# Ledger of designs, part 21: miniprotein binders against Pentatricopeptide repeat-containing protein At3g56030, mitochondrial

Target 1, 310 residues: Pentatricopeptide repeat-containing protein At3g56030, mitochondrial, of Arabidopsis thaliana (Mouse-ear cress) (q9ly43)
Amino acid sequence: STVNPNPTASPGRRTCVEFDNLIFKAGSSGDFEAVRRLLNSRVVNACFNTTATFKFLTNTDSYSSSLEDLRRILPQTDAGYTRKHSYETLIARLCKLGRIDDALVLINDMAIGEFGLSTCVFHPILNTLTKKNRIEEAWRVVELMRSHAIPVDVTSYNYFLTSHCYDGDVAEASRVLRKMEEEEEGVMSPDTRTYDALVLGACKSGRVEAAMAILRRMEEEGLSVLYATHAHVIGEMVESGYYALSVEFVMAYAGKDKRLDEENLGSLASKLIKRKRFKEAKMVLKEMSVRGLRMGDALREFHEKNVLQS
Below, E stands for the ipSAE of ESMFold2; O stands for the ipSAE of OpenDDE; V2 stands for 0.75 times the mean of E and O plus 0.25 times the DockQ between their complexes.

## First folded at step 15 (miniprotein)

Design TH32 (from TH27 with R106L; at its last look DockQ between E and O 0.90; V2 from the best seeds 0.77)
Fold by OpenDDE base, look of step 15:
Structure TH32 (fold): chain B 310 residues (1-310), chain A 111 residues (1-111)
Amino acid sequence: as target 1 above (310 residues)
Amino acid sequence: SRRYLLLLIEWLILMATQLIQEALEALDRGDYETARKLLDEAIELLKLALEYAKELGNEELIRLIEKLLELVEKARQAIERGDVRKARELLREAARKLLEALEELLELEKR
């Protein structure tokens, strides 16, 4: 239990975690004036808001009153970055709570107050709606962006693309890519998330070779590959019964990032064990051990029983 | 930049390529129903690819995809007639044309 104290904490500056805890206490007690002060103070101390900042806001009986109080105090925060960042953080929290309508109310508050409404403010809303397959509503949000003269960026479109690819709907995915081509505002180009979505789409359609080809193309373009992208390929390979190929795949990409390797090899080993592919699972676990990769508890137990005792 | 259209067409052609390969494998196993279904899906993807190739305005790519559609459709019909040999021949030809289409796309991306 040796909590290695991160030595770089200057003794006199409050950490982001400390601010979040103070805001939590203030918000939970109904002291929204304290919340306002703390939101101002944290930025001055170079401690940005986190996903935990507004964790005191929950889907409980106090939700409506707390939201009303927040809407009252946010305009009173320091103008510029502090205020904008506070709205962005709260909107993200509302999205996490599934309160999309309330998030849109805050968008309207920002518009009316001229608090620096931008494309990134809409990302959590679009992400939440598309993940919930509320596609029509998500497009209405895009139109709302346009109505405010806010450009629709690649990230916004990628949420739609990813959603359709997840469903294996190639036709709708194609339509989204076409819309991205037509976007006049700025030189848009396919990014890591665009390629990730296409890999996902190929995997969901059962076309793992096509997925691998897109992944290779992504590397040739010099784009960073996401863990999620590897996960799509690994998942589809195992699902399709390409066990040997899945092992070769994770081994081919191993050695660049220890964390990525831990996730890829660990995930694959778990999937192989679930499919009773013990030979291949043992190979993966041996490789993890040789490379000094961290294993989850279940994998470690399996390794000890089946690899080390053998 | 026509980068999204090029990527889209590439994506569709890559998936169609795998479908055709899987159809050939199904034919080899005597699974004609599966082969037909795979080809139907390939035809749909190639039709989309053709639509976007026309939008791109590349005549060579359009020609290649049109030829691919013809070959795959003829292969599907051959399967329906029980002419497995002819179907296999047509799909092998289609596979070669798919490679040509991918090469054309790669050249376009370099410009």
Scores: ipSAE 0.782, ipTM 0.914, lowest interface PAE 0.6, mean pLDDT 92
Fold by ESMFold2, look of step 15:
Structure TH32 (fold): chain B 310 residues (1-310), chain A 111 residues (1-111)
Amino acid sequence: as target 1 above (310 residues)
Amino acid sequence: SRRYLLLLIEWLILMATQLIQEALEALDRGDYETARKLLDEAIELLKLALEYAKELGNEELIRLIEKLLELVEKARQAIERGDVRKARELLREAARKLLEALEELLELEKR
């Protein structure tokens, strides 16, 4: 889950940043009993772990033994959410450090200790492996999930799908979609990330019209629109030299979501300027100004010089 | 219904549709080598779509895709022998069949 049920802490209590800073100081000084206590107490203060919680763990010599100390203390944290989330956060940290084997050691620790392995614990491992094109290893992790009777979800499969689509590998992407269909009882349904990957795959194949058709299907399903999905289409249009079409595309979608409009028109304007397509860029910037859309400093300067003062 | 398999077949058919439209444009400007290359790619995608249509088990979709493959392969052959008029005729027929396949897919989605 990405939902934070406690977006603002009460005044005068420790914040999530304060807890992360205390854990950083304790871990950096080797006081792992303090780390354990802080992991327990932050939950009482409605301050859950963040991506910064284990930032004291690095790949430097000064912290080479820190993982073994964390492995010792994590089983001693409060059972339930606190312990599960601590493992999840640490596994994600190890993946960011490129230490996949260590992340798998923690998976095994959770299995032996019966600490409640779940699908989401595997997500950062699969994401990291697929982004690094270590596809065979990622499938072995899926096999590990199955050996523990842990269901493989849409999110897990989407990591594979996105990786193959990024490479333009239609055949391998197709095999992933077929595997998603194999999951019986109809639990899985195509989601926003599934459609995003297919739009990306069509774009990487040079099939922008097919990509736009898939985008329409995404909208017909009532799925939320990702910035990245539109960015795939815009990027391919500009890369392929379809400048007029790119302007038409962003204008066709303008007015539905102001944040999306700012990203689409701003990104397109920047790409057009880079390619010296100043006529098209001016059209986009004029529209951004008329609609009251935020511009970055470089776009604002270009707009001032070339649209307002010409 | 089998939503992932239907989406997969639709994805492949949409890309093949664009390839065939681009091939017609290449024929119109006399770029026969580009047209043949685009048709080879469309054939590859249609063969893959046929594989998954057979897995889906829908006889109407299978027949449509098999007909599409026949039309596109014949069009490619016509280009090779210089019969551009025949190639264009076959590709326009393929384009109509592609729309029919997409309509069948949409009907299956509603079930």
Scores: ipSAE 0.685, ipTM 0.902, lowest interface PAE 1.0, mean pLDDT 87
ESMFold2 (binder alone), look of step 15: mean pLDDT 88; pTM 0.891

Design TH35 (at its last look DockQ between E and O 0.86; V2 from the best seeds 0.00; counts 0 for: pae E 2.0 > 1.5, pTM E .704 < .8, SAP 72.453 > 70)
Fold by OpenDDE base, look of step 15:
Structure TH35 (fold): chain B 310 residues (1-310), chain A 102 residues (1-102)
Amino acid sequence: as target 1 above (310 residues)
Amino acid sequence: SRRYLELLIEWLILMATQLIQEGDLDEAIELLKLALEYAKELARRAKELGNEELAKALEELIRLIEKLLELVEKGDLREAARKLLEALEELRELEKRLEEAK
């Protein structure tokens, strides 16, 4: 009697990627009941939705039908976090597709159903509208938030601030900061994105010294500096012809984060090469090599040809 | 802590300072006027809240900005800009101290 011990392979924890793939297949085939079940199961397995979760929803002939089915099944997901998170994820997907009106419809669904409408649900909409320079519409969304007694947070205002700074509109940027000051005391304070926007505004105006001063202030305040913030400064320095200063800048901030260093030094090297500043580019590439930083293919080729063979 | 106006004033002054150094006086004046407006607003708020120390510091900053605006016509722009930056540093330090005391 050979008792074949069937090793009950504990169903391995499905990864976020696996859930996304399963949801993609189900959604693409029109099995929205499966989508519902998978959304529920995902949260139970501590695998949160991603930007790829609703990737099956595209601007095609099936869009309207699929959205209708999603609107039908989302209210049927597990109450609380699962349902709220699913709506947030779908709203973000709709924003990516440029379907802002449909995103607003889902917000209305959440409001009517009392599915936990919050400030973060509006972030993708505000981000998309401000990036597209649809500022008036974005402010209407802010008013919509207020109408639902939802507080407007610093992140929401930062989208406006960033947009105006990107355009170099100091006056409008100033008005946004003033509005932020007028919010309830203790609710809002300048964060990394606030400072990033100001650095961006200075850079877009060709004011590199001011940008650097704000960056230093961020550090003094103990705020984390974003890659984007460094990229603004590096870009403007190179554009303005401050090649030596750009090298000094990236070197001064190097050594804290390998990934950041790879991005900063690599980006700078590429920009320097494009500007035919080969001496400075070689210095940066040499430093990357010494630090064991990963180079892109183009930079690696340049390094091998011009630095190692010299 | 309501630091947005302070940050705004600092940002405007930093940019104006650079513009002065580069000889872009008209744009610098515009930014300084804007900074002055917000500094006055912040000073008023500080007074209303009973923060006399901050109000005094802001009043000094206001005087410096006004003086700088007057000096744009006299040509000693670099020195004026330096003095203004020094005043900003003092204001920042004061604000830091006030926050630590809360």
Scores: ipSAE 0.674, ipTM 0.847, lowest interface PAE 0.7, mean pLDDT 91
Fold by ESMFold2, look of step 15:
Structure TH35 (fold): chain B 310 residues (1-310), chain A 102 residues (1-102)
Amino acid sequence: as target 1 above (310 residues)
Amino acid sequence: SRRYLELLIEWLILMATQLIQEGDLDEAIELLKLALEYAKELARRAKELGNEELAKALEELIRLIEKLLELVEKGDLREAARKLLEALEELRELEKRLEEAK
């Protein structure tokens, strides 16, 4: 998340944003003893780490001096939740910076120190590696998880599945699903992300009708449909030139979730405008207006100039 | 619960039937053969566990996939593809009923 540019501490109890801002200032100035103290005190104040907590760490080079200072002070944070969550948050930050080897160094630190190594610390590592198509390395991280007797969960497998589906690699996606069926018998079941991956895979293969059928099955099972799932279908329809079908698609799913409707219709309208499909875009914007859906500034300007003034 | 392989089979069949409709028969054959492999595995498991309803539904799906593969050379794929999609829907409904009974 975003660091708050107005870092003001309350005279009483600090907020989580205020703690993140204080940590940002301390870390940026090299005051890692203050970072340690703030990591401890924020938990006492019921304020948990966020994606902004370690934003002062910006260096993409491995083994920077700032990391060594963090490696020194993290074991000195309060035992239990505070220390464990600080490691988790830092590992996620290193993954965002592309510093996977450094994230794995922290995994080893947690293992040696017995600081509560668990499945969730591996998620950002697997996510980053699979998104960058470094699949062999991601499977080696799974081997590392197994060597520590850490279970591989649905979330972990879904990163692989999504990556293979994004590449249109049906054979590898099939192997992941087969492995999920075999290894997680009775505990795991297909979730929202599993269906999202299969919709994506069908879309990347150019099989929009298959994607729509899978999406319908997802809804029949009562799973929540996320913007990302609809975005795969909308994106492929527009990319393939199915503009009228794209309008029909968003209209068929409109009416149940106002925020989802705002994202779907807004995204489609923007894509249609960029493709100069103004007739279809006007239809979508008129429907957004009729339904009382919020528009972004660019869409509102287009709507006022091209729909309301016509 | 135990629905990854069924979801995979459905995914492969849906994509294959669209490919047939579009005339991309070589790729459709590839996907149908993969779906067949997994359907046979699931059918063998269903028989071992004594789930005769599931096993019978899967054997019907297997038969329809095999028929469709045979017909690719001869033409008139419309009815075979339709029957395959119907069997897939019936399998899904059966699995939902079995999960609810647990």
Scores: ipSAE 0.437, ipTM 0.770, lowest interface PAE 2.0, mean pLDDT 83
ESMFold2 (binder alone), look of step 15: mean pLDDT 74; pTM 0.700

Design TH36 (from TH22 with Y4S L7S L8S W11S M15S; at its last look DockQ between E and O 0.32; V2 from the best seeds 0.00; counts 0 for: pae O 7.9 > 1.5)
Fold by ESMFold2, look of step 15:
Structure TH36 (fold): chain B 310 residues (1-310), chain A 111 residues (1-111)
Amino acid sequence: as target 1 above (310 residues)
Amino acid sequence: SRRSLESSIESLILSATQLIQEALEALDRGDYETARKLLDEAIELLKLALEYAKELGNEELIRLIEKLLELVEKARQAIERGDVRKARELLREAARKLLEALEELRELEKR
C-alpha cells in the first residue's frame, strides 16, 4: 500500500492534511486496505478525521461502489474511538452529499455492530432533512433515535424550530416548544440564547408572525425578554433596510410593557430619522404621543416640528 | 452524580480535542493569532474538566488532564515567542494525551 511520502520525516510528523491526502489517493484507487490502515494510524498519531477525510466519496452515479467498500472496512478499524469517529465522519459526509438513506444504513450498521450510537451522529441527518423541508421524515428519524434509547437534545429540536420559524409556521413552532417542555420532567427547556437566535432568524427572513410567537412563548415560560434582544432585532431590521417591517414588528409587540415600548419606539424613531425615513419616523412618533410614551429631547423636538406642525 | 461528572468530563475533553486540532490546522496555514485564541479556549475547557475530575476522585484522569494543561500552556507560550515547530510538537503530544483520557473514560463506562 502507500509508502511514507517523506522518507526523511518520521511517521509522527504527518499532518492531518497529509493523512487526508493519503486516504484520498487510496480510496480513489480502490485500495481500501490502505484506507483502513490510515484511519487507524492517524488516530495513533493524534490526527483526527476532518471534513476532507472521505472527499473521495461522491455522488457519481456511474461508480457508486466506494460506499460498499467503506461499509466493509469500517468494522475492521480499531475498536473504540477510532471506529466510532470514522462512522461519524462518514455519516456527516453522506449528509453533505444529500445521501440520507445511506447515512441511515450506517446508523443501522452501528446499531447492529454495537459501536456506540450517540446523539451527535443524528445531528447532520436532522439538519439536512429540516433544511430540505422534509419535516415528516425528520420526525421519523427522531422516532428512530428514541427506538435506540438516544435522547432528543436541544440541538435536535432547534433544527425543527429554525425550519418552522423560517417558514412562518407559528403553530408548528409552538408545538415543538411544548414537546421540549414535556421532555424529561422539564429538564430540557429552551434557554434565552436559543430563543434570541430563533427570533433573529425569523426576523431576517421577514417572518414577523413567527418571531412574535417565539417572544410570546418566552413570556409564557416566565423568561425575561432582554431589552438588548429587542434592540438588536430592531437594529438589524433597520440596518438591512426593512423599515416598514421594523415598524410593524415594534407595533405588533407594543402594549405589554410601557418602559419597553418607550425604549423600542424611541430607538426605532431615532434610527429612522438618522436614515432619513421621515414618513415611518412620523408614524412611530405619532403612536408614541397617542400612547403617552416619554420621548427624549431630540425626539420631542423633531415630533413638535414635523408631526404636530404637519 | 458519578455518571454526570464522567459525561461532563468527556464532553469537555472532546471539545478541547476539536479546538486543539483546529489550532494545529491554523499553525499549518500560518494563522498564529487564530491558533493562540483556540488554545486559550482549550485551556479554559481543560481547567473545568480538571475541576470535575477532582470531584470524581479519579487520580489517573486528574494526572492526564494536568499534563494536558501543561502541554497546551507551553504550546501557547511557544506560539507567543515564535517557536512554531515546538508549539506543533507540544500540541501533538497534547492530542495523544487527550486520546488517553478518552480511553480512560471509556474504560470507566465498561466497568
Scores: ipSAE 0.072, ipTM 0.522, lowest interface PAE 5.5, mean pLDDT 79
Fold by OpenDDE base, look of step 15:
Structure TH36 (fold): chain B 310 residues (1-310), chain A 111 residues (1-111)
Amino acid sequence: as target 1 above (310 residues)
Amino acid sequence: SRRSLESSIESLILSATQLIQEALEALDRGDYETARKLLDEAIELLKLALEYAKELGNEELIRLIEKLLELVEKARQAIERGDVRKARELLREAARKLLEALEELRELEKR
């Protein structure tokens, strides 16, 4: 496979793809000294590891041997960020492979070696476990964090919260929120992702009013709203047949962020068209036009045919 | 807590770094739509990081994250214009700034 030389790469700097390919070749051939050198060189060249960096590590017969070699060379990487980043990347890879126990072994390596173990190192593990609905195990990981005097952050709790909200389990979601509030090291404040999860939960439960109340609270607290959060609400409103309300909603939040407006109004218009709610769709598209918002090709065509010619 | 904020910022910066790298890869593959989506997500994470940095009161982190946001937004715009070369340049610069932000966070952890 002729790696098409990226013509736009300045001749002197290796790209992330090039590094990943070199590491892949080295790791696949068992040249872990080369892997070590490349990991060091990569960071020096401001090319961070990617999800593909340790792609050579797979659930095959060579897995155990390769992992042992990696565990041997990682401590030998440049101290500080290079080493920490390498561990984090490998832990993420192990999580992708479903090798949570091995990820925990690496965490222990970091703890013993004092390689900068931090809360973020645990995030891939918590994310993986909660997504797999292995909630009890995820809580054990939280306890492990505490045992190492590592603070549990909002992001960690958000994994639990998101999982429960996704499942529509309001009781467990509430329990997680209470735990956040009870954290000893101070009042853990919910962030944008926390509220996103709550909005998602409300929407999945068919509680549009509750979702709206949560959004209002976010605004009152001055929190930035994720695009996804608005999308949840718009989706649920349309799904529930609240067409007029959905239009009012997007109009009420319009004017603050052009990109958000393009996304919200465009998405709503598309959904309305799919549901043959042409009157409401025309209103949205008209508003987009008046505001000078960018329309996708399909919406533009619809607008030209149905709004401008009427 | 201060430590919690720092940890959250670090996590967000790391995540943004990953997204930017993936966006660069997408650009290399000619997948401009995916690249744009990844950058949109990165912008959201960086905005959140900025909020935390403001709460932390670290002016240097604030400046760095603001610059990152600017660079990533410009890169997104460059992609939309079809200027892949410029987008790549901007994202590479963003990657350097991300490293600087991580270094700043590490220095804070030592204090």
Scores: ipSAE 0.013, ipTM 0.297, lowest interface PAE 7.9, mean pLDDT 87
ESMFold2 (binder alone), look of step 15: mean pLDDT 88; pTM 0.884

Design TH37 (from TH27 with E109Y; at its last look DockQ between E and O 0.91; V2 from the best seeds 0.82)
Fold by OpenDDE base, fold request of step 16:
Parts: C-alpha cells; structure tokens; sequence
Structure TH37 (fold): chain B 310 residues (1-310), chain A 111 residues (1-111)
C-alpha cells in the first residue's frame, strides 16, 4: 500500500498584495464579478483592502463605466465588514482621484442600503476638501453627516483646524476649537492632531516660541508627538533664521526615537546646508554620526567631504 | 471639562506673549512701526481670548485678560505719542500679567 505522501500543499495564504493584483487585473479587464468574489475572499483570508485595491479605477474613458459596475457589485459583497470596508476603500480612492461628488454618491448608496455608514467614511472626503481649501464644501459634508445622525468626531474637526492653522488663520482656527467644545461633554478631547495643528498655526504665524510651548504641553499631557509636529517647528526656526535654536531644539528632543531623530536631524541638516549654514549643518551631521543615525545620500556625501576631511 | 476652551485660550495667550516680547525687542531697535503692528496683533488675540474666557466663566481669567488688553492698548498709544519709555513699562507689566493668566489656566486644567 504505497502511501503517496504528496503532502496536500496547504493552499498558500494569498497576501494583501496578491489580492490587490488580482483585483487590479479583474477590474482592468472588466470582470467585476471576479472583483466581487475577490473582495469577499480577501476578508475571509484576513487581507484587508489597501489604497491600491481600486487602483484600476482611474480618470480615463473607462472611469464612468467602471464606477457604475463597482456600484452594482459592492452591494452584492458579503454583508457587514466586507461591504462596509469595500465602500470605504472605494470612497478613499475616489477622493484620491478628486471625484468628491462620486464619493458622495457612494455615501448615499450606503445610507439607502444601510451598509453601515459611519463617521470614518467621511474622513477621506473631509481631508481632501480641507487640503484643497474647499472649506465651505467640507462644512456641507459635515452637515450631511449630521443629517444622517452621524456624529462629527475629533478627526473631522481636526481637518478644518489643520487647514486654518496652515493658513495662519488664528480666528478661524479658534472658531473650530470652539465648535469642538460645543460637542457633547466628554466625547471629545484634544488629541495629537489637535496639538499638531496648533503648533502648525503658531509656526505659520511666526510664533515659534508659542509653538514650542504647545509642544511641551502636548508632552505633558502624554500625547505622542508626530514627526510632522517637529517638522513644523524646525521649518519655522530655519525660515526665521533661528539656526542655533533649531540645532538646540533637535538636540533636546533627540534620543527617544531613532527614526524620529534621523528624520529631525536629517531634515534640519538639509535645510541648514540649503541656507549655507555649514557650521551648524556640520554640528548636526556630527551628532548624527555619533548617534549612529542613518544619513541620506546627499547628507552622507556632504558629511564625508566637509566633516571627515576637515 | 472645557478642555478645548482652555487649550484655545492658552494658545492665544502664548502667541500674545511672544508678540509682546517681540514688540519690546522692536522698541529696543527703534522699530516703532513693527512694534505697533505686533501689538495690534496681540490685541486681536487677546480680544479672542477674552471672548472665550467669558464663555468659560472664569472671573479671574477675564479680569487678567481685560487688564492685558488695557495695558497693551495703552502701550500702543504710548508708541504713537513717542513715549517709548512708557510703552516699555506697560509691555513689561503686560508680560507679567500674561504669565499670571497662564498660571490661572494651568490651575483650571487641574480641575
């Protein structure tokens, strides 16, 4: 009895990348039934959608037909998470394509179909609109959320706050914070992005010391600091000619996170070099070297030529 | 807890603090125009801060910000009159009051 030991190769778990590639092929070929099946299958295989999942949908001649087909098959996906997640992913893709109106159509589809419309579904839209300074339209989207009894969360408000802070519009930023206070007590609190926005606003207003104070408050509150927050401060310091202060700043915050240090010191060094502040740049690069921080190619070359040969 | 209002007021006061400091520096350089502009900005921020302090309902903070507004406005007027010495005095006093306001805010955060 020759036991043919052919071990049934356990069907190799498809990766998220593999699913995205399969969906891309199916979508590109117009096989939307296959797209539907793959969307269902990937969730069963614990492979979530990515920003690449609907990359086959582009601003081309096939856009309208492909979107129509997607709108047809999405309701046919597995109810619950699969369907909701697919809509969210597609909405995000539409936002990336600048197709905000079509994203709103999908939101309406979700509302009518009761497919689990939630606050997070609106985030890509709000983010896109506020980044494009389409503030009035973004507020209309907020009203749409309210009309569907969907709460406006901190993340949603932070998009507005960040936009106004980016513009250095303290008055409008203040109005947003005031609106955040008017929300139900205890439901919302300032988060990392709220503080980031205020740091940004202070920097954009030329008030780097105020920005630093807000950053310190953020740390005191135990909030994680984003690289972006440090980048605002560094950028403003260099722009304002506070070169010594910028070096002091990055040195003061160094040592907690290697990746953050690499970004902060590297960014500062690059900016200093661009400003022909070679003395300060050399100090930063020396510190990077001492700490064993990775340098980009340009910084490495500069370091070799100007620091090691001197 | 009115955390957003507190944070907002703090943010405004911090920026006003820097503006006043920069105005003092401008005065020291003889740049009266810049000093005036900085104070105008500070006044606007303090007005906003006052509005929100009133919403918060903290009488001490309201009082402090009102006093700050008075001091900064008087300093601006002093600059316009060419009384730089008086302007500096007023702004230094304002700077002290700003610190007091920040301290009051810190106390409110602990509540």
Amino acid sequence: as target 1 above (310 residues)
Amino acid sequence: SRRYLLLLIEWLILMATQLIQEALEALDRGDYETARKLLDEAIELLKLALEYAKELGNEELIRLIEKLLELVEKARQAIERGDVRKARELLREAARKLLEALEELRELYKR
Scores: ipSAE 0.821, ipTM 0.931, lowest interface PAE 0.6, mean pLDDT 93
Fold by ESMFold2, look of step 17:
Formats: sequence, structure tokens, C-alpha cells
Structure TH37 (fold): chain B 310 residues (1-310), chain A 111 residues (1-111)
Amino acid sequence: as target 1 above (310 residues)
Amino acid sequence: SRRYLLLLIEWLILMATQLIQEALEALDRGDYETARKLLDEAIELLKLALEYAKELGNEELIRLIEKLLELVEKARQAIERGDVRKARELLREAARKLLEALEELRELYKR
């Protein structure tokens, strides 16, 4: 079940931004008792922690002292959602700072305290490690998850898959897909992020036609196509010099989602201009204008100078 | 329903298909070094596809990919000895077989 919060906040109630600002001030001044109280109070006021909640924690000379204070007060927050979400948010902050070992210390704290360790707590750790190409370390974190009887989900595997596909490492990507097939929690199915990774992998291998076939497969399965997935194909077509095909591609998808059209045509136009493909860029910009699509400042300036004045 | 293995094999076969088509184009323009490199990559992809087809346990797909490997390996050897006509013939047969493998995969998705 989910909590269904008030869709419209009452006038005069503290906002999530106000709570984050108060926590920032308290944490920056060393008042961790106030931090504890604010973490409790914000949840009572239907406010979630944000990426800004622990912004006061930085990589300074006092870094170990501030974390130790947080490690002291977090167990003392209200049990249940408040405490669990505080740990999740802090772990994500530590990952953003590159402090993976500290994030793992908090994992252990949650396990010892029985504070509700779950799969989603590990996601930022896996994401950070795979993005930094620390793949063997990321697999050791998966082993840690299994040692706590925590299921490894599609999201977790997709971080590995995306990393290998970004590198064009088809063999390693294949091994990840194979592991996903073996997963014990029933018949796990490829999702939008799985297909996105495979489109990316085909593009990074220089196989744009294979990438387009996988994109069609994704649509046949009824999955929502990510804007990033279209970007992989557009980027590879331009990089490979298939400028006319790239225009045809974005036009084939145009007319169904205005924001997608703005991203696809805008991105393509920018890439064509960078490559000095001004005829194709002008075609794309004229079509953006005809369809009423918004342009960024640089594209608008180019359009005014080179399309409207021609 | 083995959906990850099916998608994996399809992904590998699609990339191999594009590589074979590009290799044929390279042969037609006399670029034998590019053709050889493309075939080396296709062989590696087909070896992976065979590994996972065996894990899937589909006899028809296994036989198709084994034949594909034979054809592409022989085409590579033909390029090395300068027999461009034979290489082109073998690769055209491989291209037809790749379409057959993709059809088999399409039928497996229906199950």
C-alpha cells in the first residue's frame, strides 16, 4: 500500500525546500539534535527527503566527524519510514560524494539495527560503481545483497548492462543478460531500461541498423521508449555520417509526443550544425518551426540568422 | 519463458546480420581488409549466439547458427586466399541463413 498525501498543500505549511534549508543550517552548525528532529518533523508534514537534504555533508577535513554524528543520530529518528528513508537519502548522498565505503558502512548499520534493509538502498551504490567502471566491486556488492537475502532486481542488473553496452563490450553485456535469465524471483522480463542498454550497445558497436531493429522490438513488446533511447540512435547516425537517414528517423517519430519531438529534432539540428551540415540542419529547423516546437537559445539564433533571413 | 536469452540471441544475430551485409559491400568495392575485419567480428558474435542458443536448448536455432559459423569462417578463409567470388557466394548464403534465424526467433517470441 502507498500513502496518498494531500495533493494541495495548505497555505503556511513548511515546504520540503524549507525543511531542507533548515536541515542544511543545523547540520552546517553541528546541531545534529536539530537535524534528528527535523528529519522526524518533515515526514509528519508529508515532506519527503530530497537530494538536498544532506547537502551539508561534504568532502572536507571534518568529513569523518560529520558522518559519525549522522551515524549516531539516524538510529534515533522515528522508526519505520522516517528512519529508513533517512538512511536511503544519506547513502545516496555519500555515493554522490564518491564515498562508497562509507555508504557500505551505513548498509551494515541498517542490517545490524534491523532498520528495513531492502533492494532500493543498494541502487545508488551499484549505479555509482558501474558508472565509474568499478565492475568487480559492483559484483561484490551484489554478493553482499545476497548474503542479506535481498533480491537483485532488474534495475540493479540494468546498471551493469548499461555500463558494458556503453563500453561496446558485447561479451560482458551478454553475460549480464544471461545472469538476468537465471534470477530466482520468477520470470523477470526485459524492461525499458534493458532495451535502452541494448540499443546503446548496438550503437556503440557502430550497428545502427541493428539498434533500430531492437527499438522496433521494444515497441512490439508495448514498452514505453525512453527519450535517451532515441538519442542513442540519432547520435550514432550523425557520428557515422548518415545525415539524411537521421532526418528521416526523427521525422518518422514526429507528431506523437511534442516534448520528444523537441528533444529529437533539437538535438539533431545541433549535431548537424556542429558537423557543418547546414542544409540538413535548416530542414530540421524549418520543420521544428512548422510544428511549433520550442528551440533552445543557440538553435533559435541559428534559425533566425540562417533560415528566416534566407 | 526465457525472454532474456531470446532477446540476447536476437541482439547478437541482428548485429551479425549488419556485419555480413557490410562485409558484402566491402567485397564489392574491393576493400578486402575491411571485409575480413567485419567477418572476424561477426564470427565472435555468432560464437556467443551459439553458446546461448545451446543454453536455450533450441535445436533448430543451434543448427542454424552452427551452419552460419561454418559459412562465415569459410568466407573469411576464401578472402585470405583471394577467392572473392567464393567469399561473396558464401556470405550471400549466410545472409539468407541469418534471416532464417531471425524468423525462428520471431516464432519463439510467440510462444
Scores: ipSAE 0.761, ipTM 0.925, lowest interface PAE 0.7, mean pLDDT 87
ESMFold2, look of step 15: ipSAE 0.721; ipTM 0.916
ESMFold2 (binder alone), look of step 15: mean pLDDT 87; pTM 0.883
OpenDDE base, look of step 15: ipSAE 0.817; ipTM 0.928
ESMFold2, fold request of step 16: ipSAE 0.745, 0.699, 0.749; ipTM 0.920, 0.908, 0.921
ESMFold2 (binder alone), fold request of step 16: mean pLDDT 88, 88, 88; pTM 0.885, 0.886, 0.887
OpenDDE base, fold request of step 16: ipSAE 0.820, 0.819; ipTM 0.931, 0.931
ESMFold2 (binder alone), look of step 17: mean pLDDT 88; pTM 0.884
OpenDDE base, look of step 17: ipSAE 0.814; ipTM 0.928

